# VHH binders against C4-dicarboxylate transport sensor protein DctS (dctS), part 5

Target 1, 216 residues: C4-dicarboxylate transport sensor protein DctS (dctS), of Rhodobacter capsulatus (Rhodopseudomonas capsulata) (p37739r437to652)
Amino acid sequence: TLAHELNQPLAAIASYAAGGLNLFDQPEPNLTMLRQAFEKMGAQARRAGLVIRRVQDFVKKRTPQLAALDLSEVLAEALSITAPVAREHRVKLASLIEGRIPGVQADRILIEQVLVNLIRNGVEAMAEGPRTGDDLTVRLARAGAAVTIEVMDRGPGISDAVAASLFDPFTSTKSEGMGMGLNICRSIVEMHHGSLSHGPRAGGGTVFTVTLPVPQ

## First folded at step 1 (VHH)

Design n13 (framework vhh_7nfr_2)
Fold by ESMFold2-Fast, scan of step 1:
Structure n13 (fold): chain B 216 residues (1-216), chain A 119 residues (1-119)
Amino acid sequence: as target 1 above (216 residues)
Amino acid sequence: QVQLQESGGGLVQPGGSLRLSCAASGFTFSAYDMSWVRQAPGEGREWVSSISYSGGETYYADSVKGRFTIARDNVKNTLYLLMDSLKSDDTAVYYCAKDTEYVYSLDPWGQGTQVTVSS
């Protein structure tokens, strides 16, 4: 698996670190073996970086086909696609369009993928953990020179420890965060000169915010 | 429960072709991106190809690009991998994987199907 490919170098780093500490704690530490441990840790860290870059390249292989995009249409399609998964987990999907949303220059397929992935993630977070409600709402709004897309779930929220690792390619795992999938969403959004962030939702849960620039 | 059943592997000579299938059940197949991953003898797992939930986007590892084609049938809940111009380096157990939790976690749920390319 890709996760297994990433966990393998990370486990190796942890193993070499433990072995290095054991050597370091000896009365006369073997400096040659310590150096080898650090060299091997560095090599494994570089290997992990290559795995991450392969995933980034996977997204970049699609040259964005930027065109005027109606985000409300893309949202409607994303909600339609995710409706069966939401229904299976007893999650109510809702959309909230605030005011007139201007068109953005974006690749429809890539932005749809981001929305589907964020909605699916929110549904699964609500299914797997304690939740404070049964709605997942996607909000579209204009904020100055940008349009914001907020995917708001009612899952358990994100702890400070998990939050620190969400966008960290060397520490993100299924157990600790959203891993590579969220990094792929971030890469797509950044290709569109936007940003992806997260925060707590009022009343419980998480908000993932995508911002995209309004054409000038 | 997620269940994925791979089939279609076998022994084939270099330059030959195979069509792998993955029958999916236990989840809403049409809502998930799907991937093929493989594991060669003595090696780690390698991502081979992915297809979006709609079938509109396909992605390939450089080692198979131009030779393999990934496809899906959302009515039949089946994923396919069409393999042309097979090389000895393609010898591996091939696994069907569901993308979960945005991790691009290519974790297989099936037994895999063995592809052996040799004379």
Scores: ipSAE 0.000, ipTM 0.201, lowest interface PAE 16.7, mean pLDDT 77

Design r01 (framework vhh_rezetamig_d1)
Fold by ESMFold2-Fast, scan of step 1:
Structure r01 (fold): chain B 216 residues (1-216), chain A 121 residues (1-121)
Amino acid sequence: as target 1 above (216 residues)
Amino acid sequence: QLQLQESGPGLVKPSETLSLTCTVSGGSISSGDYYWGWIRQPPGKGLEWIGHIYYSGSTYYNPSLENRVTISVDTSKNQFSLKLSSVTAADTAVYYCARDYEWTYGEFDYRGQGTLVTVSS
């Protein structure tokens, strides 16, 4: 994941910094080894920057190609893409389509990426802590002038402290982090004049809700 | 439409240089603002980023591999290549060429199908 790819260079930087401080605190510091520690930290910082740049380039450079989109088809493809990681973590993927879902004006690839990200995050949340169940369900429904996509996991849920920092870049309560991926999802959804929110799932877990407007 | 295809020998002897080429079709390497690079997956392990290049020649390498890696681009042939020197059995992996290797967003059509390279004598 993005969080995993970003946490690797950040952990390396922390390790080199700790080693460098240990060297610095010696009576006769080895300046060559200190220089190497700083050089390695710089290399890892550049690596982290590349990961961030690629994510930003994907979101910012891509010109949205808005077209009438069948969300049921996009959901089916997102579930297909995430099936291997769900299977690896023994998560049962399910979809629930309630009623007739009208077309929305959206960029197919960008919305598919939002769904893949949210499903993958749910699977990882279920892998990290005690589960309240084995299913991850994605629900499509119409709510007035909007369509809602609810990604519902059976993970440990989100505390108030975690919720406050959920969309902060570079902050994470998990070993692999969630903040950057969710920030990108929020940006994509808002670009489509929608919203991304979260809340507790009945019976335990978290619900991430994507709301997209329906053309009149 | 846009396709990437790896090519090169599937067997390399220890201490020799591994050479792979990626041919891009359906689009130009010099169009847009993209990086082009290499990633690999050793048997039973996760994916490892090797490095990438901008069409102007600017390169960025994985620090753990940077003394052995060279990536180059040939915009006239719409190709880019990887050279990895002094190979050992640890370099045995499936090698992929990619545009926008960031899989979090599912750009699977911009990755090659992969080519297995075995290092043995």
Scores: ipSAE 0.000, ipTM 0.098, lowest interface PAE 15.4, mean pLDDT 76

Design r02 (framework vhh_rezetamig_d1)
Fold by ESMFold2-Fast, scan of step 1:
Structure r02 (fold): chain B 216 residues (1-216), chain A 119 residues (1-119)
Amino acid sequence: as target 1 above (216 residues)
Amino acid sequence: QLQLQESGPGLVKPSETLSLTCTVSGGSISSSDYYWGWIRQPPGKGLEWIGHIYYSGDTYYNPSLENRVTISVDTSKNQFSLKLSSVTAADTAVYYCARETVYDSLDYRGQGTLVTVSS
């Protein structure tokens, strides 16, 4: 899996770092072995970078298969896919559709992946830290010439420090090292001439907002 | 139009190396979009992922098999191959080659080839 492919070089880096520190703490450190440890760490870091680049290149290179998409339908499917993980973490999934949502021109598979990733991230945020409630709500609404999809969690929110590195491929609060998920979401949304942003949720938590243009 | 076809011996003796080749037609292996992998299904059991390779030669193996597995790619022949060393009866399975997306899904798979490990 992608997570295992990324975690393998990261685990190797951690192992070489631990070994290098152990050598450093010896009365007469072996400088040749220390150099080798640093060289191996560098090689594994480059390997991790190639995995990230491969994922980014796949998303960028893909030609979107644009078709008229009913966002309510794809949202229902994304909620179905994420229901087991939400249930495991005692998170209540809800959807709120405000008004008539027009169709958008989008790649169904790619947009579903964005929704699944954002919902999963919200569930995990609620599992990891203090939460202000048990609901994760996805809201669909029209805002002028665009449709907005708001994924609203009740997790601890995002600090300024975390926000600065949020789209860094290596940013992750989980041991799985899946920080690239948000970067992939941003790339997919931008491919559809939309935007992905985040902000605080009223009452506590985070809102991730996907904005997609609608044909006029 | 993409087709993947396994080839190699159907019988391997215990302790020897199992060697299979996958020939890709209708598409190029030299693609940044895909991994090229091997999976197997032992009789009466589920599918087990063995490993995959990127066209650059970078490999990723199932940790339970990594000390016995080598996957290689030959972009000039549009082929990739599997070598599994020190085989036992537990390695008897139908072996499939596959194209994998970066999202860890199989989008094309070969027909499969049965490999029996027996003396």
Scores: ipSAE 0.000, ipTM 0.124, lowest interface PAE 13.7, mean pLDDT 77

Design r03 (framework vhh_rezetamig_d1)
Fold by ESMFold2-Fast, scan of step 1:
Structure r03 (fold): chain B 216 residues (1-216), chain A 122 residues (1-122)
Amino acid sequence: as target 1 above (216 residues)
Amino acid sequence: QLQLQESGPGLVKPSETLSLTCTVSGGSISSEDYYWGWIRQPPGKGLEWIGHIYYTGSTYYNPSLENRVTISVDTSKNQFSLKLSSVTAADTAVYYCARGEYYDTSGYFEYRGQGTLVTVSS
């Protein structure tokens, strides 16, 4: 439930706070570890904020409702939310916005969830498997009548065998979450009259591509 | 408290339509908070998402099954149903109905029925 989803990040914040206080009590405090504790607390606070915002949006909208959305702002927020976990796993997050990106008709909360999920999946792929580099880049560009969001990781890539079961729920290697997360992201994107696809990244890794139509 | 119960034939002939119903008790299928769906597990394989439906009637299907699947709701009976046409032996599986939180992108279906085995055989 909501209470359970909020209690998880709140408990994590309390744990990091206790750890930070323990560091302060040492004769020669490790400032780097103390900084990491505060960074992790900040990440959990952002997670709690996202849960609250999702609930508030549900209460006020009650149904999916499309509105003009600035994808650059949503991307910046998604990167901010995922930055601490990327740093913990030595993944460098980068964004590349090519040209003027027009507004799209979309549900902000749902599209932000899609981006956070795809970025987190890329970070986890790079952290748990062999990697071909240390960057995860999100590219935002206009392609004709559509806007394209490419989430590009440097993980091990997706083999033909893995691709055949990619949308098979519960075959995820993630410590948390399930394989169905990708299917739900695809459903959200399709609800917006877009598409979600994947392919190999030049130089190694995987590209997940979200395409959303440009309104007239 | 919430219970989901699958029902339907356990044996379906090749080329026919597989039809299953999920009866919901302890909760309303018209609730804005949830989506309702179907997942299956073929013998020796993992779980496969089939599709789901929102209280608005909007449906989303696995692209591999999209042209064969229909999910619908009957709010008067607090039920939702799955129809899968042109079945083959590959459709033999344990079928589960499930409920998920509307904005949950984790793919965790919190509540599931007990599952019902459907065998495709002549």
Scores: ipSAE 0.000, ipTM 0.207, lowest interface PAE 12.8, mean pLDDT 78

Design r04 (framework vhh_rezetamig_d1)
Fold by ESMFold2-Fast, scan of step 1:
Structure r04 (fold): chain B 216 residues (1-216), chain A 121 residues (1-121)
Amino acid sequence: as target 1 above (216 residues)
Amino acid sequence: QLQLQESGPGLVKPSETLSLTCTVSGGSVSSGSYYWGWIRQPPGKGLEWIGHIYDSGSTYYNPSLENRVTISVDTSKNQFSLKLSSVTAADTAVYYCAREDYVTYEGMDVRGQGTLVTVSS
């Protein structure tokens, strides 16, 4: 994930800095090891810069612009972005496009961010605790006057207690983090006159459903 | 070197409106595809998101607070503001203003130092 890719080099820099400080404070510091620590910090800083530049490539729209959007293209890109984290956690990503999906009026970058966040959350839910399968499936279908995007994981599901705080942006079951992602997703979807809901997945797991209106 | 600074009264009486301002320095409140928002932390509790405004002027509020909250932006002063009406003791908290980057799933990329607001008579 983008946050994971950025956190890796930053954690490495912090580790090399702490180790370098310990070496530096010795009565006779090992200058060769200190040089190597600085070289590795420089390399990690350059890696962080590349991650940031890649993220900047996703910020092409300066203002939200609704335009006719092909959701199948956006889904393909979101799956591509999340494939590395899915492989890391042994999750099989699948897509199911049912029939012909009409265009929707939406902001491509914002909808892509919603899909990436929901897929990432599903993968992480499956990485922690019991799972009922190894697939995470995203289903795209037309339902009457709306298009639905269903992100279906095989994680442990959502308890009533967790469900009560699911869209609370600062309630997180993850180790040391703020739960802003789901609330931002809901805000983006509602900006598009849609809805974001969740429910149990048949056979175990959770389904997050994004509903977007079809232009009349 | 973007910096955010909260300002406003440290004490508000019950039933009144809390008004806070965030001053942006080292950057522009009208730049980029960012959300500018407010979060709070009541004593001994976790962080609670209040709402944000997009660079287009569109606002999004926590549903639990949406009937009492207004967030606005003043580009001429490089500021954005929070108004929270009908306050009670439950609104006592440290209030933070923040910039949220919508291309990162963790949202908040810069925040202010926070300002304590106490609701009491």
Scores: ipSAE 0.000, ipTM 0.149, lowest interface PAE 14.9, mean pLDDT 76

Design r05 (framework vhh_rezetamig_d1)
Fold by ESMFold2-Fast, scan of step 1:
Structure r05 (fold): chain B 216 residues (1-216), chain A 121 residues (1-121)
Amino acid sequence: as target 1 above (216 residues)
Amino acid sequence: QLQLQESGPGLVKPSETLSLTCTVSGDSISSSYYYWGWIRQPPGKGLEWIGHIYESGSTYYNPSLENRVTISVDTSKNQFSLKLSSVTAADTAVYYCATDLYEWESYFDPRGQGTLVTVSS
């Protein structure tokens, strides 16, 4: 269990603390051994944090709270959430809902996070580099047995070198950027049995496409 | 000074089990706060995380591979290993062992040189 796995590093911390106190209470404490005890306590605390983080990541990937979801409603909420950052960077947000969109089985909070992350990334791309227009458009449409969500920006596009590292799960947390958010988006979409892809936008910019299956 | 080195066969037949070992030098698995893992890169594709293990024996696997993957640690030899069962041509890749020593500064800075594994009859 999680509790059992977490208790192991916590027990080690308690043990090192007791050992350190015993050393500290001795005549002429061994400062080298005391330092080592503190270093080991710090290491075990970090280990406990890693256990918690990785269990949370694992559970999040495995156990989404699926329910029938109206994607047009969650899109409207995502646009509302991102409107302030779009205004700050002089980006015009638009939505295009094409035809009747069937419900999908999805976790509302997680899908909203995907949309917010993709819209925010597009706005930031348009703010940082040369832009080919001032709109960021999200298109929602049915394509066969799937629903597609296309987040279309007017930024500088994605080079081949950047494309190769977009979904790199080993990117340092010191270098948070588009790739880190995209890793989260990919994981969320994949746990919904969908896909996340990208390509060039006609007229310049990038399109990020989320595809989600339609239940029979 | 912390170094990781992969070892194992470069050729595996379809349906067999791929077995790779990583030897750790410069630090002890049994005294570390690190987790120890495996990643791979198929030809023409990006890096794919396979899984990792803590000194305690706790394991976490890529959901797409979890029914075929086992990672284990041998603290007496300062080694950890990967077993991937029922291999197919899709498992052909360069395999790397790696470690991550920081929760808030996640990186796989210590990484082995990589070993090419070809699945072919």
Scores: ipSAE 0.000, ipTM 0.103, lowest interface PAE 15.7, mean pLDDT 76

Design r06 (framework vhh_rezetamig_d1)
Fold by ESMFold2-Fast, scan of step 1:
Structure r06 (fold): chain B 216 residues (1-216), chain A 121 residues (1-121)
Amino acid sequence: as target 1 above (216 residues)
Amino acid sequence: QLQLQESGPGLVKPSETLSLTCTVSGGSISDSSYYWGWIRQPPGKGLEWIGHIFYSGETYYNPSLENRVTISVDTSKNQFSLKLSSVTAADTAVYYCARHIFGVVTPFDYRGQGTLVTVSS
């Protein structure tokens, strides 16, 4: 499993770090054992990196089934799929379609997965920490030569420290390695010549913005 | 939390169809974050991906097995199934059902315990 393949090297790193710290606390630390601990930690970190790279490479090597996609329909489907988990956590899902949204060339399954993942992440953020409201709103709008999808939650927001490493494939801010999910979403969006970014939501919370180009 | 359990006959005769079902508990199969699939391990060999399915019914199969394999999903029962036709002794293996991330064949983020299927008369 991905979790098993990633958790094994991460647990090994934590174990070697703890052992190394114990050695540092001794009156005459064994430098050979310390060196070996650091070398083993480095090897495990490289192993974790290969697992992440393999997942990203497969997503990039997948031949996207690009077709004209109605983003408002895909959004409605994503909201329907996430409605049960939102209700379980007392989160009100809302959508705001601003103006006429042109079709985009995209792989329906992959874009729907991105939307579902971002919405679920927002619901979980609101369930886990303090929140300033009970709505999660997805806004769909045309911005020049692009369409933007903004997933806006009322969770605790993202600290500067977390923001700096949010898309780092080796870093996780959740117990289940959820940072990898965002990295995969970014890879999918970039495969569509778009971008994925985040920022603070007015009134509290986080906004994740997906930008996709309009065909010409 | 999430559990996947294989079920089906452990013995199949040559030339017949192998049929297995996977029951998902602790999570919904109608989750667009994941694909649901089958992998197998013949005795003394590595894992071989068979195929996977999205809850909408969209399927992806191993090209070497494509003409013999069918995967289907029943969202009302939270189950998905494998049919492999025209089996031979080479199809003897431990069969696992699995949950895949974004359609990635490997890695999968969960699998069942596996069920041994022997092809013999």
Scores: ipSAE 0.000, ipTM 0.145, lowest interface PAE 12.2, mean pLDDT 77

Design r07 (framework vhh_rezetamig_d1)
Fold by ESMFold2-Fast, scan of step 1:
Structure r07 (fold): chain B 216 residues (1-216), chain A 123 residues (1-123)
Amino acid sequence: as target 1 above (216 residues)
Amino acid sequence: QLQLQESGPGLVKPSETLSLTCTVSGGSISSYDYYWGWIRQPPGKGLEWIGHIYHSGSTYYNPSLENRVTISVDTSKNQFSLKLSSVTAADTAVYYCAKDEYTIEGYDAFDIRGQGTLVTVSS
């Protein structure tokens, strides 16, 4: 996570600073070791800067390449990508496409990332158990001027405490590079003028709903 | 600990193909949790994402480089590689291989990088 990646270099800086101060308190301080402590602090500060830079660059480079997108094709790709981890955890992936789904203006790669992340989250929730069933179903449907994508798992659900921190990048419940998590999914969906929400699934589990506008 | 190490020639002639290999140690390249990619930093410029590959063989390339880039994996050697064709002086840069979880195309969201290798394009 971002918090973990930042805490490591910050803790190291604090440690080297304490060691350096301890060296200063000696009658004849070891200047070579003191220099090394400062050099190591500088290196860790640069590491912390790179972590911050990666987060800033991700935000700045978030301009989507919009094109007419067939969501059923993107869903098929996302299910293919997540099939191995689903099999490992004995989760049955299913899709339900209701009626004709119109094209949306979206960035294929970014929307695929959202779907992969939501499906993997559901599989992991079911793996951590207890679960109320073995299926994870993704539903595509048109609802008025929007298309909805519902990712429905059979995991233990989301408590009120967890719900309060779901979109906090510093309190992710799993380890992911750059703290990808649900907050980035929400940002991607919002860049597409859509929304991301969640709720309980009938019979147990969680539903994550992505809503994307239909052009005109 | 998971470690990545670049290898390949430090000098490439204009119009030739740049070939780099990344060796992964401390973990398997066949992991379903990771994307494996390449990024570069030309002298005096910022980082530029080149592309990445998933264990399934799915590749995603920077559109500005797509016609010249090929990324592949060799799971038997726990390696992945970069080929960049028709190089020019503008391709002179420090090249890094990297690991990421759920990467977004065009973004430098990598957890772990190799030490980097300088590639100079000159006659």
Scores: ipSAE 0.000, ipTM 0.108, lowest interface PAE 18.8, mean pLDDT 76

Design r08 (framework vhh_rezetamig_d1)
Fold by ESMFold2-Fast, scan of step 1:
Structure r08 (fold): chain B 216 residues (1-216), chain A 120 residues (1-120)
Amino acid sequence: as target 1 above (216 residues)
Amino acid sequence: QLQLQESGPGLVKPSETLSLTCTVSGYSISSGEYYWGWIRQPPGKGLEWIGHIYYSGTTYYNPSLENRVTISVDTSKNQFSLKLSSVTAADTAVYYCARGIQLWLPFDYRGQGTLVTVSS
């Protein structure tokens, strides 16, 4: 997944930084090993950048194939794709479809990727941090001229400080590197004339909200 | 040694297209590990990100400028360029080209900047 591929170089950077600080604090610091730590950190940062660029290039190279899309069908597929990782981390996936959801004009593959990424990010947040519950619920509902997709996890939530830098990948305070996937998701949603936002979930956790316009 | 150098006209008339080129020396754009972009600073204001491009041609633009901005890359010349259409006096600024690693903010390197004045 994007999160897994990004977590590896970010964890390596954190490790080299910690090792470098330990070397720096020694009475006779080994400057050659310190230089190597910085060089390895730089290489891992470049690898992380390549992963993100690869995903962004995939999105941009694809000509959007807009068609009437049944979001409940796409949600079912996304839940099926993410079920194994949710099961591995003891997360219970649920869906809540409220009323009849109208079709939206959207690219099926790109919207499915958004849902898969948001669900997987929620599962990883619940796996790596303290959780307030075991469910990750995706809610579909109509709100006026838009359909809303709410991906609701029971992870530790996002502080105001983290929220301010959520889309700045290097400022992520967590190994999961969630902000990288969110940049891709935001770009996809915005190309569909929608929006991606987040907020606290009642009872603990985070809600990521995708809004998509409905034809009228 | 990495060097970025802006070039283009310093005066553009309202409603015309502002065109700038950045020449990159000491580093190959096609190496693929960095993005290349444009930022500007209007007189008395802060820095504003315009957009950036990857060697592949993939672009990202500031939504406030998106309908007027085109950034392109020419890896054979090791250059990238900015076109900003339908300019007004509000587009008067010092324009910088810059290099960044996606994970690093702010940009690692930038050129010396070039003043572009929009006036008839």
Scores: ipSAE 0.000, ipTM 0.099, lowest interface PAE 14.8, mean pLDDT 77

Design r09 (framework vhh_rezetamig_d1)
Fold by ESMFold2-Fast, scan of step 1:
Order: C-alpha cells, then structure tokens, then sequence
Structure r09 (fold): chain B 216 residues (1-216), chain A 123 residues (1-123)
C-alpha cells in the first residue's frame, strides 16, 4: 500500500534516531557511526519525500481530458461508489441540487475521484469520532461565475491547529491518515482552475467546498 | 492512453466460480501508487466495490464478499483477474475492472474503468 511504502522510510528514521541516541549514551560515543545514523536518516527523509512527490506527480502529470461535464451525473456516480462504506458506518448520504447547474469543462474521472475521496473522508470522520448527526450531504449550487460543490459531514470538525497542516502530506489526526488524500483532491481541483477549501458546518461537522469555473 | 478491458463468460451456473480477466493496454501496467480492482452493478442497484490488488500482490476485499473473492495479477500478460466462488442469482451484475488510487487514508477511488461486462447467473 502507499501507507506501507511511506511508513517504511519513516520507521527507518525512527530506528536510526533510536540507534543514534544509544550511541550518545555510550562512553566515548562513536562519532563516525553517529554521523552515519544522521546520513541514513537524511536519506530516508528524502525517500519519503520522493514517495510523496511521485503521488503528487501522478495526479499532476495526467493530462486532464476536459469535456462538458454534468456535475449532477458525476455526483450520483460518486454517491453510488461510496454507498457501501457509508452503509457500513451507518452514514446517510444525501444530495441537494440548488437550481440549474451549468456544465463545466472538466475531466470526469478526476472530478469523480475528488468527490469520492471527500465523501469517504467525511464518512471516516463520522465513524472514528463523536458525530453530531447521521447525514453526509453534498450540495451543488451556482455562485456567480463558478459552481460550488459542498461536501458536508457531521464529524467532530477540524481544529485551527489541524487546519493549518491539513494539506501537509506528513500530518494526520486520523488512524488511517488524511493528508495525502486531501492534497490529491486539491491538486486535481487546481488543475481545473478551481479551489478547495474547508470550514465548519452549521450544527457541527466540516464542509469541504470545491469551486469550479463556469465556461464563458 | 491506458485502457482497461474485461473478458470472461457472460453466463455462469449457480454454485460455480465466476472468472473474469482485465487486460491493461496503452501504457505502463502499474505503478507503486496504483491499485487494480473490481466493482459491479447489479440490475437496479448502485455500484458495489469488490476488492483490489497492488502491484506487489497485496489484496483487500469487501468484507461482505471476502470469503468468496480472489483477485490476482499477472504482470507478464498485463492482466489482473477476479474469481468469485459459489455464485447465486444475486451475483448477476455488470462487472467493471478499474484502476484505483490507494492513499494514506485507505480510501480507494477510480481514475480508469473498463466498459463493463454483463454476467448473468442462471441455470
């Protein structure tokens, strides 16, 4: 798994750090071996960075296959794909389509990935911690020259401290991690000249907002 | 462009094993960050995820199906396959193979799919 590939260099760093500390505690510490421990830690940190960069590059190097996209159809498909995991965790999936949603120029597969990942992240947030309700709702609406997709969960929310590092690939507050998935979503949305943001949901939980430009 | 194509019998008898193959063409078969999986859509129902396999052969299956499912990969043929044992009429569905992202949250999502193949379970 990606988690296994990233955890290997991280575990190696921890191991070399422990070995280095043991060397420090010895009479006449072997400075050559200590230097080697630091060099190996540096090499493993660079390897971890390469793993992260390759995941990012995989998303960014895929040339978007832009076509007129009906976001309502993509949302229906994303909800269908995520229904089993929602059902397993007793989360009720709902959608709200506010008015007429114009077509956007987007890559269907990549936008579907964003929706699936954000919905699954919301379901897992509700499964792992205290929840303020049983629904996860996705809202589609037009806001001026853009279409907004709001993925609204009833999980415990995101603290200001977590929010500052939310898209940092090395930071996670969940047992299964969340930083990499959200970073991938942001990369895909940015390739479409859109934005991904988050905020608190009224009544508790989190809202992730995807904004995509409307063609002129 | 990478393309995925399902192949296998369209009709399987109850209690037998359904066997499907997915052929990957048009580019590199796998990367360290890709998972290769199966999803299905029974008539009148939503999509159901079956399972996936990594380039290294690590598998994860839908818990509701795990005792009946085996997914394997043959890198020499650019293929991966699904075997579903002890089939019943409830296993009648359109079956799709797909490329999935595995990420640190253990969320999988699909960036390529085959066209789908209808499998009917009937005597």
Amino acid sequence: as target 1 above (216 residues)
Amino acid sequence: QLQLQESGPGLVKPSETLSLTCTVSGGSFSSEYDYWGWIRQPPGKGLEWIGHISYSGSTYYNPSLENRVTISVDTSKNQFSLKLSSVTAADTAVYYCAREYGDLTYYEYFDLRGQGTLVTVSS
Scores: ipSAE 0.000, ipTM 0.145, lowest interface PAE 14.2, mean pLDDT 76

